# VH-VL binders against TSET complex member tstD (tstD): the designs that were tried, part 25

Target 1, 154 residues: TSET complex member tstD (tstD), of Dictyostelium discoideum (Social amoeba) (c0hlf1)
Amino acid sequence: MINSLLITNNNGNIVFSKYYSNINDEKQSEYEKLLYQFTKDEWVNSKNEKHLVTEFSGYITVFTNVGDLMLFLCGSEEMDELALSDVFFPIIESLKDICKKKGVTEQNFIEQIPKFILYLDEIIQRGHLDQVQLESIQNYSSLKHDQPIKKDNV
Key: E = the ipSAE of ESMFold2; O = the ipSAE of OpenDDE; V2 = 0.75 times the mean of E and O plus 0.25 times the DockQ between their complexes.

## First folded at step 14 (VH-VL; framework fv_oberotatug)

Design d1 (from b6 with heavy chain G101A S105T; at its last look DockQ between E and O 0.49; V2 from the best seeds 0.75)
Fold by ESMFold2, look of step 14:
Structure d1 (fold): chain C 154 residues (1-154), chain A 123 residues (1-123), chain B 107 residues (1-107)
Amino acid sequence: as target 1 above (154 residues)
Amino acid sequence: EVQLVESGGGLVKPGGSLRLSCAASGFTFSYAWMSWVRQAPGKGLEWVGRIRSKTDGGTTDYAAPVQGRFTISRDDSKNTLYLQMNSLKTEDTAVYYCTTARYYTRPYYFDYWGQGTLVTVSS
Amino acid sequence: DVQMTQSPSSLSASVGDRVTITCRASQSISNYLSWYQQRPGKAPNLLIYYASSLQSGVPSRFSGSGSGTDFTLTISTLQPEDFATYYCQQSYSTPRTFGQGTKVEIK
């Protein structure tokens, strides 16, 4: 189960957040600031978008930078680094794909968040791992839906 | 261009009910978290509550003074946010604003506001 | 709930003056604070988010600072159009809460 996806700018300010766990806003806010605070010095180790790994209270988080954004994917207690990386790579490629015309910047991403949500919902279904090829994700983006591709069945 | 247009305000007696609407355009409404903020005449701003996007569960949160009396709902097919107000009190007299943030996340700030609609609760 | 206290509740200043408005949170809210301007009869308008980030289209004479519990909004050179009420608001927790407002009157 995926706990959260965070996308921040270089100052650690949230550009996009999605929480799949049921924690309140105050706990989310605390996590967001601590996560950036403890990981910001690893920027040089994210060269060429190689992912990095950290651990918070027994939960594994993988992170990297893409353009001027930093991405963090946090797993639940049943997720290991390899399982997280298999979800993280398609998310990164989706971000690059929706921003490729102007590059991955905060401003370009903000304009593309609705498309990103469409890709993300295909990859992830209410915090559960989804096995999706990049080509399938790209095909869904051309449908121009304003609703999630996969509906919540529960 | 993002637009939020509130309607449905008016005069109502204590104990009465009223339903406000907020018509939205210029953004993907179904992915947005939407909020209500009110302002009593001559007073400050007060957060009323919010509704999550459907993809984030579609649930609501309310400020304590309105809990159990107000219901926030949305109709994504009509790009419309609603506020159902029941058991109205004179202290509910206010201009009601709908608001959102452009990031389609839980609100870290409010950068889009409607013009507001006035609700007056008096005998 | 997080209470936000603004100081002063009102002030009078001349065009060209430097104006500072303070906002204090009842607990740490990191930098999850925004500032709004409300002109008479209008909806609020966002000035500052994340304590110090200037919203697009807002004049550079506006600035914000602070983190934790103590925050300031500064207008470096007050202009006639800055007559308004200013509100801070925290987004660290739910419910969202606003300061009581600061009315800026231009002499």
Scores: ipSAE 0.801, ipTM 0.903, lowest interface PAE 0.7, mean pLDDT 86
Fold by OpenDDE, look of step 14:
Structure d1 (fold): chain C 154 residues (1-154), chain A 123 residues (1-123), chain B 107 residues (1-107)
Amino acid sequence: as target 1 above (154 residues)
Amino acid sequence: EVQLVESGGGLVKPGGSLRLSCAASGFTFSYAWMSWVRQAPGKGLEWVGRIRSKTDGGTTDYAAPVQGRFTISRDDSKNTLYLQMNSLKTEDTAVYYCTTARYYTRPYYFDYWGQGTLVTVSS
Amino acid sequence: DVQMTQSPSSLSASVGDRVTITCRASQSISNYLSWYQQRPGKAPNLLIYYASSLQSGVPSRFSGSGSGTDFTLTISTLQPEDFATYYCQQSYSTPRTFGQGTKVEIK
C-alpha cells in the first residue's frame, strides 16, 4: 500500500502532498522535514530522472528529480522496491505529460494539479491492486540495484 | 482569476444560528481544501476550520472554540463552501473569510481570500 | 497548540525606513511559516510563504527569514502603501495559528 506522495521544489518546500494514512498535520510536517534532511544530499544523484531508493522511517521510499521538482513515493512495509517502481513510473510520466507544453516547473505543475490528481488516483488504485496480486504470488524477485539502499538507522 | 465571495453574515442573538456561504470560481473547486478564518473587530486573525476535498476524504477539522458548534461543508456541484454556525456566542462576532491555496491539497499557506462577511452576535 | 508571538505589537516608521518584524513559535515549526499583510477594511494578502519564499506579485522589498522557532519579516524600504497590519501564521500543525499582529503606523 502506498503511504504518501510528496512533490517538492528544489528547496525542499512542499508543492504537493498526498497521504494515504490517517496521520495528523504535525506528524506529516515532521515526516516531511526529516525526509528532506535525510535525502537532500542525494538529490544531485536523482538528476536525469534517476530513481533513488531509500528506507526511511521503516518504509521504502523511491524518489527522483523531474524538471524543477522532486518526487517522493513512500510505500507501506508490505511494499518492495519493485512494487513502488511500478507505481512511481506512471506517476512520473503523468507529471511530464501534463506539463509537456510548458515544461515541468513548479508554476506549471501547480496549474495542472487537478489533472494530476485525476491521474494519480487511477495510478494509485491500480498500484494497490497490483500489490495485492503480487503478494498473492510468493515467487517474485526484487529489483537488483548496483548501489545499496540507503537506510534510516532510526 | 480565482474568486471567493462570502455571504450570509448578519445580526443574530446569542444561542442563534447562522449559515455562511462562500462562492468559489476560477479554479477546480472539487479538488481544493477550503478553510474558514475569522477576525473579531479590531482583533487578529483566527483559524476556524477546514474541509478536505472529497478525494482526500472530505473530512473536517475545527478550532477548539468552535468545535461542536460549527460545521463546515461543501457542495462541489455548486462550487460553494458553507459554514453552519450553531449556538452562537458574542465572542463569535467577527468577519469570516473563506480561503484556499493554489496547490489544492493540504493548505500550507493561504494565497486566496474572500472579502469576508460580518457576523454580529448580540442581544 | 503552537502559539505564535509577534514583536513588536506596533511600531511607527517613516517612508524609506527599514522595518523588521519578528515572529516566534512556541515550538519548532521548521519553515512552515507565512506572512500576511492586511490593510484597513481589506482581507489579508499573502506576502511570504515557507518562511522566505516571496509570493508572486509581492514587491521585492519584502523578505522573510528564519527557521525553527524564530522568524523575521523585513521591509527594506517602507513605502506609503506598506502601512498596515502584518501577521505570521504557522502551518506545521493543526489548528493553524496566527501571531497577534504587528501594526505598522506612520511616524
Scores: ipSAE 0.878, ipTM 0.934, lowest interface PAE 0.5, mean pLDDT 91
ESMFold2 (binder alone), look of step 14: mean pLDDT 91; pTM 0.935

Design d2 (from d1 with heavy chain T55I; at its last look DockQ between E and O 0.61; V2 from the best seeds 0.78)
Fold by OpenDDE, look of step 14:
Structure d2 (fold): chain C 154 residues (1-154), chain A 123 residues (1-123), chain B 107 residues (1-107)
Amino acid sequence: as target 1 above (154 residues)
Amino acid sequence: EVQLVESGGGLVKPGGSLRLSCAASGFTFSYAWMSWVRQAPGKGLEWVGRIRSKIDGGTTDYAAPVQGRFTISRDDSKNTLYLQMNSLKTEDTAVYYCTTARYYTRPYYFDYWGQGTLVTVSS
Amino acid sequence: DVQMTQSPSSLSASVGDRVTITCRASQSISNYLSWYQQRPGKAPNLLIYYASSLQSGVPSRFSGSGSGTDFTLTISTLQPEDFATYYCQQSYSTPRTFGQGTKVEIK
């Protein structure tokens, strides 16, 4: 299950946030702050839409840079890197699609947020279903990467 | 152009009720989180509460002073935000502003405000 | 609740002056701080969001700084239209809370 999707500008300021758990604003803000601090030095490595994976606060988080924006997808404990990537990819493609005429900038994205929300809702719903189906049919493991996943030691 | 227009303000006695409306236009209202902020005469700004979009659960949060007395609701088919105020007190006297943010989701700041509507609670 | 305290409550200045207003939060709010300008009889207008980001259409003479608990709004060169009341607001936690306001008056 997806816990959150966060989109920030290059300064780490939230442009879009979607939480799928019932946490209060303070917890969200704290999470956002800590996530920024934890990942900011790695953002340079996420250029060209490269997916970076980290374990933050006990959850797998996939993040990448698209245009002027940073995207963070956080999954629940039952989700692995593969499952998150399967959901993350169409989200990125949707973002690019809705901004294709003017480019993926903060301003252009904000204007297209209603459309993005529609795509996101559909993608997340499908992602959840696909995950359930995969878990029930296959015993898949996490993606093997050449580089170790950065983990939160807390 | 984003527009927020409040209405429904007026004079009411303590213990009375009043319903405010905010007509929204210029953006996709159904996806927007909406908030109420009030300002007593000659005083500062005070957050009243908010309502999430339906897709985000449509839930509400309230400031402690109005908790249990005020209800925020919305009619997305009419692009209208409401504030039902019951058991009104003299300290509820204020200009009430409807507000939102262009990014629709959680309001980290308020970049759109209505002109406000005055509510006067007096004997 | 997060308490926001502005300083000063009021100040007198002249056109061309540098004006500085401070806002302190009772606890760390990271950069979840916004500044608003309110002219008499008007609704508030957003000036700065996320502590230092200038709202579109706002003159560059306005700037914001700070993080954590201490924040500052600066008007580099005060203009006649800048005489107003200014408010800080935190969005770190619910309920949202505002500073008590700073009235900038003409000297």
Scores: ipSAE 0.881, ipTM 0.934, lowest interface PAE 0.5, mean pLDDT 92
Fold by ESMFold2, look of step 14:
Structure d2 (fold): chain C 154 residues (1-154), chain A 123 residues (1-123), chain B 107 residues (1-107)
Amino acid sequence: as target 1 above (154 residues)
Amino acid sequence: EVQLVESGGGLVKPGGSLRLSCAASGFTFSYAWMSWVRQAPGKGLEWVGRIRSKIDGGTTDYAAPVQGRFTISRDDSKNTLYLQMNSLKTEDTAVYYCTTARYYTRPYYFDYWGQGTLVTVSS
Amino acid sequence: DVQMTQSPSSLSASVGDRVTITCRASQSISNYLSWYQQRPGKAPNLLIYYASSLQSGVPSRFSGSGSGTDFTLTISTLQPEDFATYYCQQSYSTPRTFGQGTKVEIK
């Protein structure tokens, strides 16, 4: 489970936030500032290591710089770093794709947030659909039929 | 260009009801969290409440003076925010502004405001 | 609820003056503080967000500082268009709350 996605500028100020857990604004604000405080020393080091991990309050958070922005993906107690990275990488790729003409900057990202939300919904829904599709295939494996499709390559 | 246009203000008697509308354009309304802020004549600004985007749950929060009397709703197909005001009191007399933050997230500040609509509650 | 207290409630100043307005929160709000300008009969407009970040299009004579509970808006060289009422607002918690306002008048 994903608890939150945070995107900040280099001062730790929130540019975009999405919370999937049910916590109030004050707790969200406290978390946002504590997360920055615990990770700000890594800003210097993140230039050389693009994938960083930290843990506090029992949750694993993966984070990295992309251009002018810092991205944080926080998982629930049961998500490990590998599972988080499988979601994090497509999110990073989406951000880079949306911003590639002008580069990944706070200003350019703000202009593209509606498109980013579309990509983010696809990534989350794709993960859910992929799980459902896999379970369906496993349940019907004994009755599967293959239909070959033939065409001439040009 | 972002535009927010409030309407529906007017004169009502204490105990009456009124519904305000805010027509939005120039941004993706369905992704936005929307808020109402009011200002009594000659007084300061007071946050009334907000409604989350549907993606973020569509739920509402209200300031204590209006809790249980006011209802914020939205119609994403019409790009319109509503404020239903019931059991109005004279202290509800104010200019009502709709507001939003462009970042399509929980508001950390308000960078777009309508011009406001006046509600007068008087005998 | 977080109470926001502005000082002064009003002031008179001349073009060219340095103006300082303060805002105090009843609890720490980190830097989740914004400043708004409102001219008579107009909607508020954002000047400063996150305590010290200048909104696009706002003149550099405006600046903000502070963190925690104590915040300051400064106008380094007052211009004729700066005569207005100024509000601080916290976004750390719900409900959102504003200071009572500071009216800056022509002396």
Scores: ipSAE 0.803, ipTM 0.911, lowest interface PAE 0.7, mean pLDDT 85
ESMFold2 (binder alone), look of step 14: mean pLDDT 91; pTM 0.930

Design d3 (from d1 with light chain N31D; at its last look DockQ between E and O 0.67; V2 from the best seeds 0.80)
Fold by ESMFold2, look of step 14:
Structure d3 (fold): chain C 154 residues (1-154), chain A 123 residues (1-123), chain B 107 residues (1-107)
Amino acid sequence: as target 1 above (154 residues)
Amino acid sequence: EVQLVESGGGLVKPGGSLRLSCAASGFTFSYAWMSWVRQAPGKGLEWVGRIRSKTDGGTTDYAAPVQGRFTISRDDSKNTLYLQMNSLKTEDTAVYYCTTARYYTRPYYFDYWGQGTLVTVSS
Amino acid sequence: DVQMTQSPSSLSASVGDRVTITCRASQSISDYLSWYQQRPGKAPNLLIYYASSLQSGVPSRFSGSGSGTDFTLTISTLQPEDFATYYCQQSYSTPRTFGQGTKVEIK
């Protein structure tokens, strides 16, 4: 489950925000500026678009830069780093695809936000369905999966 | 070009009702969060409330003076924002502006404003 | 609610003067502060967002500064068209709140 997606410019100014959890504006604002301050030095080190991972406020956040934008995807407490990255990669590729004519810049992205929202909603919907299916498999296997253990005969 | 046009203002007696409309064009209205801001004659700006996009839940928030009396709604098929004002008081006399931001997120500031529509509540 | 207090409530200045308007928040709002200009009979126009970022099309004589609770709008060389009322607004929390306004009168 995804808690939020943030996209900022190099100064930490919010260019796009989407919150899937139910937190109020004040908590969102506090999180946004603290996250930038906590991670801003990592932007120089991540210029090659490597996925960086941190734990912030008890939740895993993957982040990277693409062009002149910084992207942050925060998962719920149930979501591990690998599952979160599986959502993050398609989001990054969608951003690149939408912006590839002019490159990934703040101004070009702003012009493309309606298209980005369409792709983002599709990606998040697929991620939700995958999580529900995984939980069903885990519940089924824990109830019916059996271990054939052979004991010594007496 | 983004355009916001308010309409529906007029003279109403205290206790009356009025419905304002804001016609929007030049952006993807259904993805936008929309807000109302008002300004009493000769006074400052006051935030009235907002409505989220449908994809962000479609919920509303209101300033305390209008809570329970005003209702913000939207019709995405008509690209129109509404403000239903009930139990009007003389203190509600103001120019009402609709406003939004170009980023299609919760508003961090207001880029686009209509020219406003005047509501006068007077005995 | 976050209260926004502007100072002064009005001022008179001559063309060419440097004008400074301040805005104080009742709690920290980081840099979630915007400034608007409103000419008589017109809708407000955004000047500054995120405390210091200049909106497209706004003359460079306008600048903003501050973070936390104390913010400043500066007009470096006042022009006749700058006669207007100026408002700050916080977007850190809901409800959104504006300062009470500063009327700039050209003398």
Scores: ipSAE 0.803, ipTM 0.905, lowest interface PAE 0.7, mean pLDDT 86
Fold by OpenDDE, look of step 14:
Structure d3 (fold): chain C 154 residues (1-154), chain A 123 residues (1-123), chain B 107 residues (1-107)
Amino acid sequence: as target 1 above (154 residues)
Amino acid sequence: EVQLVESGGGLVKPGGSLRLSCAASGFTFSYAWMSWVRQAPGKGLEWVGRIRSKTDGGTTDYAAPVQGRFTISRDDSKNTLYLQMNSLKTEDTAVYYCTTARYYTRPYYFDYWGQGTLVTVSS
Amino acid sequence: DVQMTQSPSSLSASVGDRVTITCRASQSISDYLSWYQQRPGKAPNLLIYYASSLQSGVPSRFSGSGSGTDFTLTISTLQPEDFATYYCQQSYSTPRTFGQGTKVEIK
């Protein structure tokens, strides 16, 4: 299950946030800032929209840079990095699509947020269904990476 | 151009009720989180409450002073935000503003404000 | 609730002056702090968001700084149209809370 999607600008300012769990604003705010601080040094490695993976606060988080925006997709404990990446990819593509005429900038994205939300809802719903199906089948292999996943040592 | 226009303010007796409206235009209202902020005469700004978009559950949050007495609702088909005020008190006297943010979702700041509507609670 | 305290409550200044207003939060709010300007009889206007980000259309003479509990709004060169009341607001937690305001008056 997807826990949250967070989009920031290059300064770490929140441009878009969606939580799929019931947490209060204070916890969200704390999470958002800590996540950014935890990952900010890795953004140089997110060139070409590369998916980076980390474990933050006990959850797998996939993040990347698209244009002027930073995207974070956080899954529940039952999700692995492969499942998250499968959901993350269409989210990124949707973002690029809605901003294709003017480019992926903070201003351009904000104007297209309603459309983004529509796409996001469909993607997340589909992702949840896929996750449920994957969990029902025990013989699935996790994505193998050449580099170890950065983990939150908290 | 984003526009927010409040209406429904007026004079009401303590214990009375009043319903405010905020007509929104210039943006996709149904996806926007909306908030109410009030300002007593000669005083500072006070957050009243907010309502989430339907896609984000449509739930509401209220400031403690109005909790249980005020209800925020919305009609997306009419692009209208409402504030139902019951059991009004003299301390509820204020200009009431509807407000939102250009990024639609959780309002980390308020960059769009209506002109406000005055509510006077007096005997 | 997070309490926001501004300082000073009021100040007198002249055109061309450097003006500094402080806002303190009762607890750390990171950079979830906004500044508003309100002229008499008007709705508030957003000046700064996320402590230091300048709102579009706002003159560059306005700037914000700070993180955690202490924040500052600075007007580098006060203009006639800047005589107004200024408010800080935290968005770290719910309920949202404002400072009590700082009235900038003409000297």
Scores: ipSAE 0.883, ipTM 0.937, lowest interface PAE 0.5, mean pLDDT 92
ESMFold2 (binder alone), look of step 14: mean pLDDT 91; pTM 0.936

Design d4 (from d1 with light chain N31D S93R; at its last look DockQ between E and O 0.66; V2 from the best seeds 0.78)
Fold by ESMFold2, look of step 14:
Structure d4 (fold): chain C 154 residues (1-154), chain A 123 residues (1-123), chain B 107 residues (1-107)
Amino acid sequence: as target 1 above (154 residues)
Amino acid sequence: EVQLVESGGGLVKPGGSLRLSCAASGFTFSYAWMSWVRQAPGKGLEWVGRIRSKTDGGTTDYAAPVQGRFTISRDDSKNTLYLQMNSLKTEDTAVYYCTTARYYTRPYYFDYWGQGTLVTVSS
Amino acid sequence: DVQMTQSPSSLSASVGDRVTITCRASQSISDYLSWYQQRPGKAPNLLIYYASSLQSGVPSRFSGSGSGTDFTLTISTLQPEDFATYYCQQSYRTPRTFGQGTKVEIK
């Protein structure tokens, strides 16, 4: 469903990283710096409150800045932008909520990471459950469609 | 305030075992990745290994010299990190430090260090 | 494993001197490099992370530079409290590795 969430400062330094697959530190480090290099010229100020999309290594990544931080959410498989946005928007709103009194800065976010993790885990788990339910419905519908048998009038 | 306090160091004969503890406070221990770093007397720093937070899978990584002999574990209900050291060698003689970083991610650097506990492996 | 080589292994300096310590990685580590200070009998403490970012509370006389394989720690005007051993450390891959250390002594 979701491959990773990265949060960096404006220099591309990692402030928070979460990987949902088992890749080693070296592969993670390579990815983190290539992603920043690919996207650094496309970033927009969070006051515009919109996000950008890119494809990197066959995966779609949505990204934006919020205050002094850059956020990157990478989807697994061929997830489209709309599906990623449904996960990304709640993550952004959680970040704004936990930082609202002091603003979204690197230092303030660092103090709030434990609360952020609590909300992030809920958001990711809800997304996984919704996908499993959708696949179950589609599989059931396919079985009914594939078995229409009727007798002829003759 | 973040505090890390190591204990359990002492003198042990080669081939023996010893268990170190690190009591943690001032941060959300259960979300943190924890690491051990050691320093032989008069020598430099050497990374020993790490344990992920439970929410990130709780798995461990070790440096080659200790792989198979040392086991890192954690008890989140006690905010305590452990290092079980088996089949000890004289080369394991060192001050052992407990370390972590405030970002609750894989370690990109080490913000916080305990004061260390000395392990001496000698006949 | 990434080997980290510091130069020099030791140096003698006076208060007010400019001190430069170098660290070379055996392969590219991008900017995943940190510097630590260790005073005698004490635990290490972080000075610089991501090659050039100064840890909070660290005096501005400390600075770091470099990326890839070659890194430098500079103390612009050495103070009495700066006599210590300094270590670089890479976090690009596992296992984490440290340089052998540079001892800065009073002349």
Scores: ipSAE 0.783, ipTM 0.900, lowest interface PAE 0.8, mean pLDDT 86
Fold by OpenDDE, look of step 14:
Structure d4 (fold): chain C 154 residues (1-154), chain A 123 residues (1-123), chain B 107 residues (1-107)
Amino acid sequence: as target 1 above (154 residues)
Amino acid sequence: EVQLVESGGGLVKPGGSLRLSCAASGFTFSYAWMSWVRQAPGKGLEWVGRIRSKTDGGTTDYAAPVQGRFTISRDDSKNTLYLQMNSLKTEDTAVYYCTTARYYTRPYYFDYWGQGTLVTVSS
Amino acid sequence: DVQMTQSPSSLSASVGDRVTITCRASQSISDYLSWYQQRPGKAPNLLIYYASSLQSGVPSRFSGSGSGTDFTLTISTLQPEDFATYYCQQSYRTPRTFGQGTKVEIK
């Protein structure tokens, strides 16, 4: 299950957030800020839209840089990095698509948020279904990473 | 251009009710989280409450002073935000602003404001 | 609730002056702090968000700084149109809360 999608600018300011669990604003704010601090030094490694994976606050988190934005997709314990990346990919493509005329910038993205939300809803719904199907067939695979997964030791 | 226009303010007696409206235009209203902020005459700003978009559950949050008395709702088909105020008190006297943010979702700040509508609660 | 306390409540200044307003939160709010300007009879206008990000269209003479509990709004060179009331606001938790305001008056 997808837990949250977070999009920030290069300064770590929240541009978009979607939570699929019922948490209060304080918890969200704390999570957002801690996640930024935890990952900010690795953003440079997200060049070329490379998916980076970390375990933060007990959840697998896939994150990447697209244009002026940083995207974070957080999954529940039931999701592995492969499943999460499969959902993350179409989200990234959707972001690029809606901003294709002007480029992926904070300003351009904000103008297209309604359209992004529509795409996101469809992708997340499909992702959940795909995950259920994968679990039912017990066909699990892991992503091969050149770097070890960074874990939150806090 | 984003526009927010409040209406429905007026004079009401304590214990009375009043319904405010906020007509929105210039953005996709149905995806925007909307908020109410009020300002008593000669006083500071006070957050009243918010309503989420339907896609984010459409749920509401309220400040403690208005909890149980005020209800925020929305009609997306009319691009209108509402504030139903019941059991009004003299301390509810204020200019009421509807507000939102350009990024639609959770309002970390308010960059769009209406002109406000005055509510006066007096015997 | 997070209490926001501004200092000073009011100040007198002249055109060309450097003006500094502070805002203190009762608990850490990270950088979830915004500044607003309100002229008499008008709705508030957003100046700064996330403590230091300048809102589009706002003159560069306005700047914000701080994190955690202590924040500052600075007007480097006060202009005639800057005489107004300024408010800080936290968005770290619900309910949203504002400072009591700082009125900048002409000396």
Scores: ipSAE 0.853, ipTM 0.916, lowest interface PAE 0.6, mean pLDDT 91
ESMFold2 (binder alone), look of step 14: mean pLDDT 91; pTM 0.931

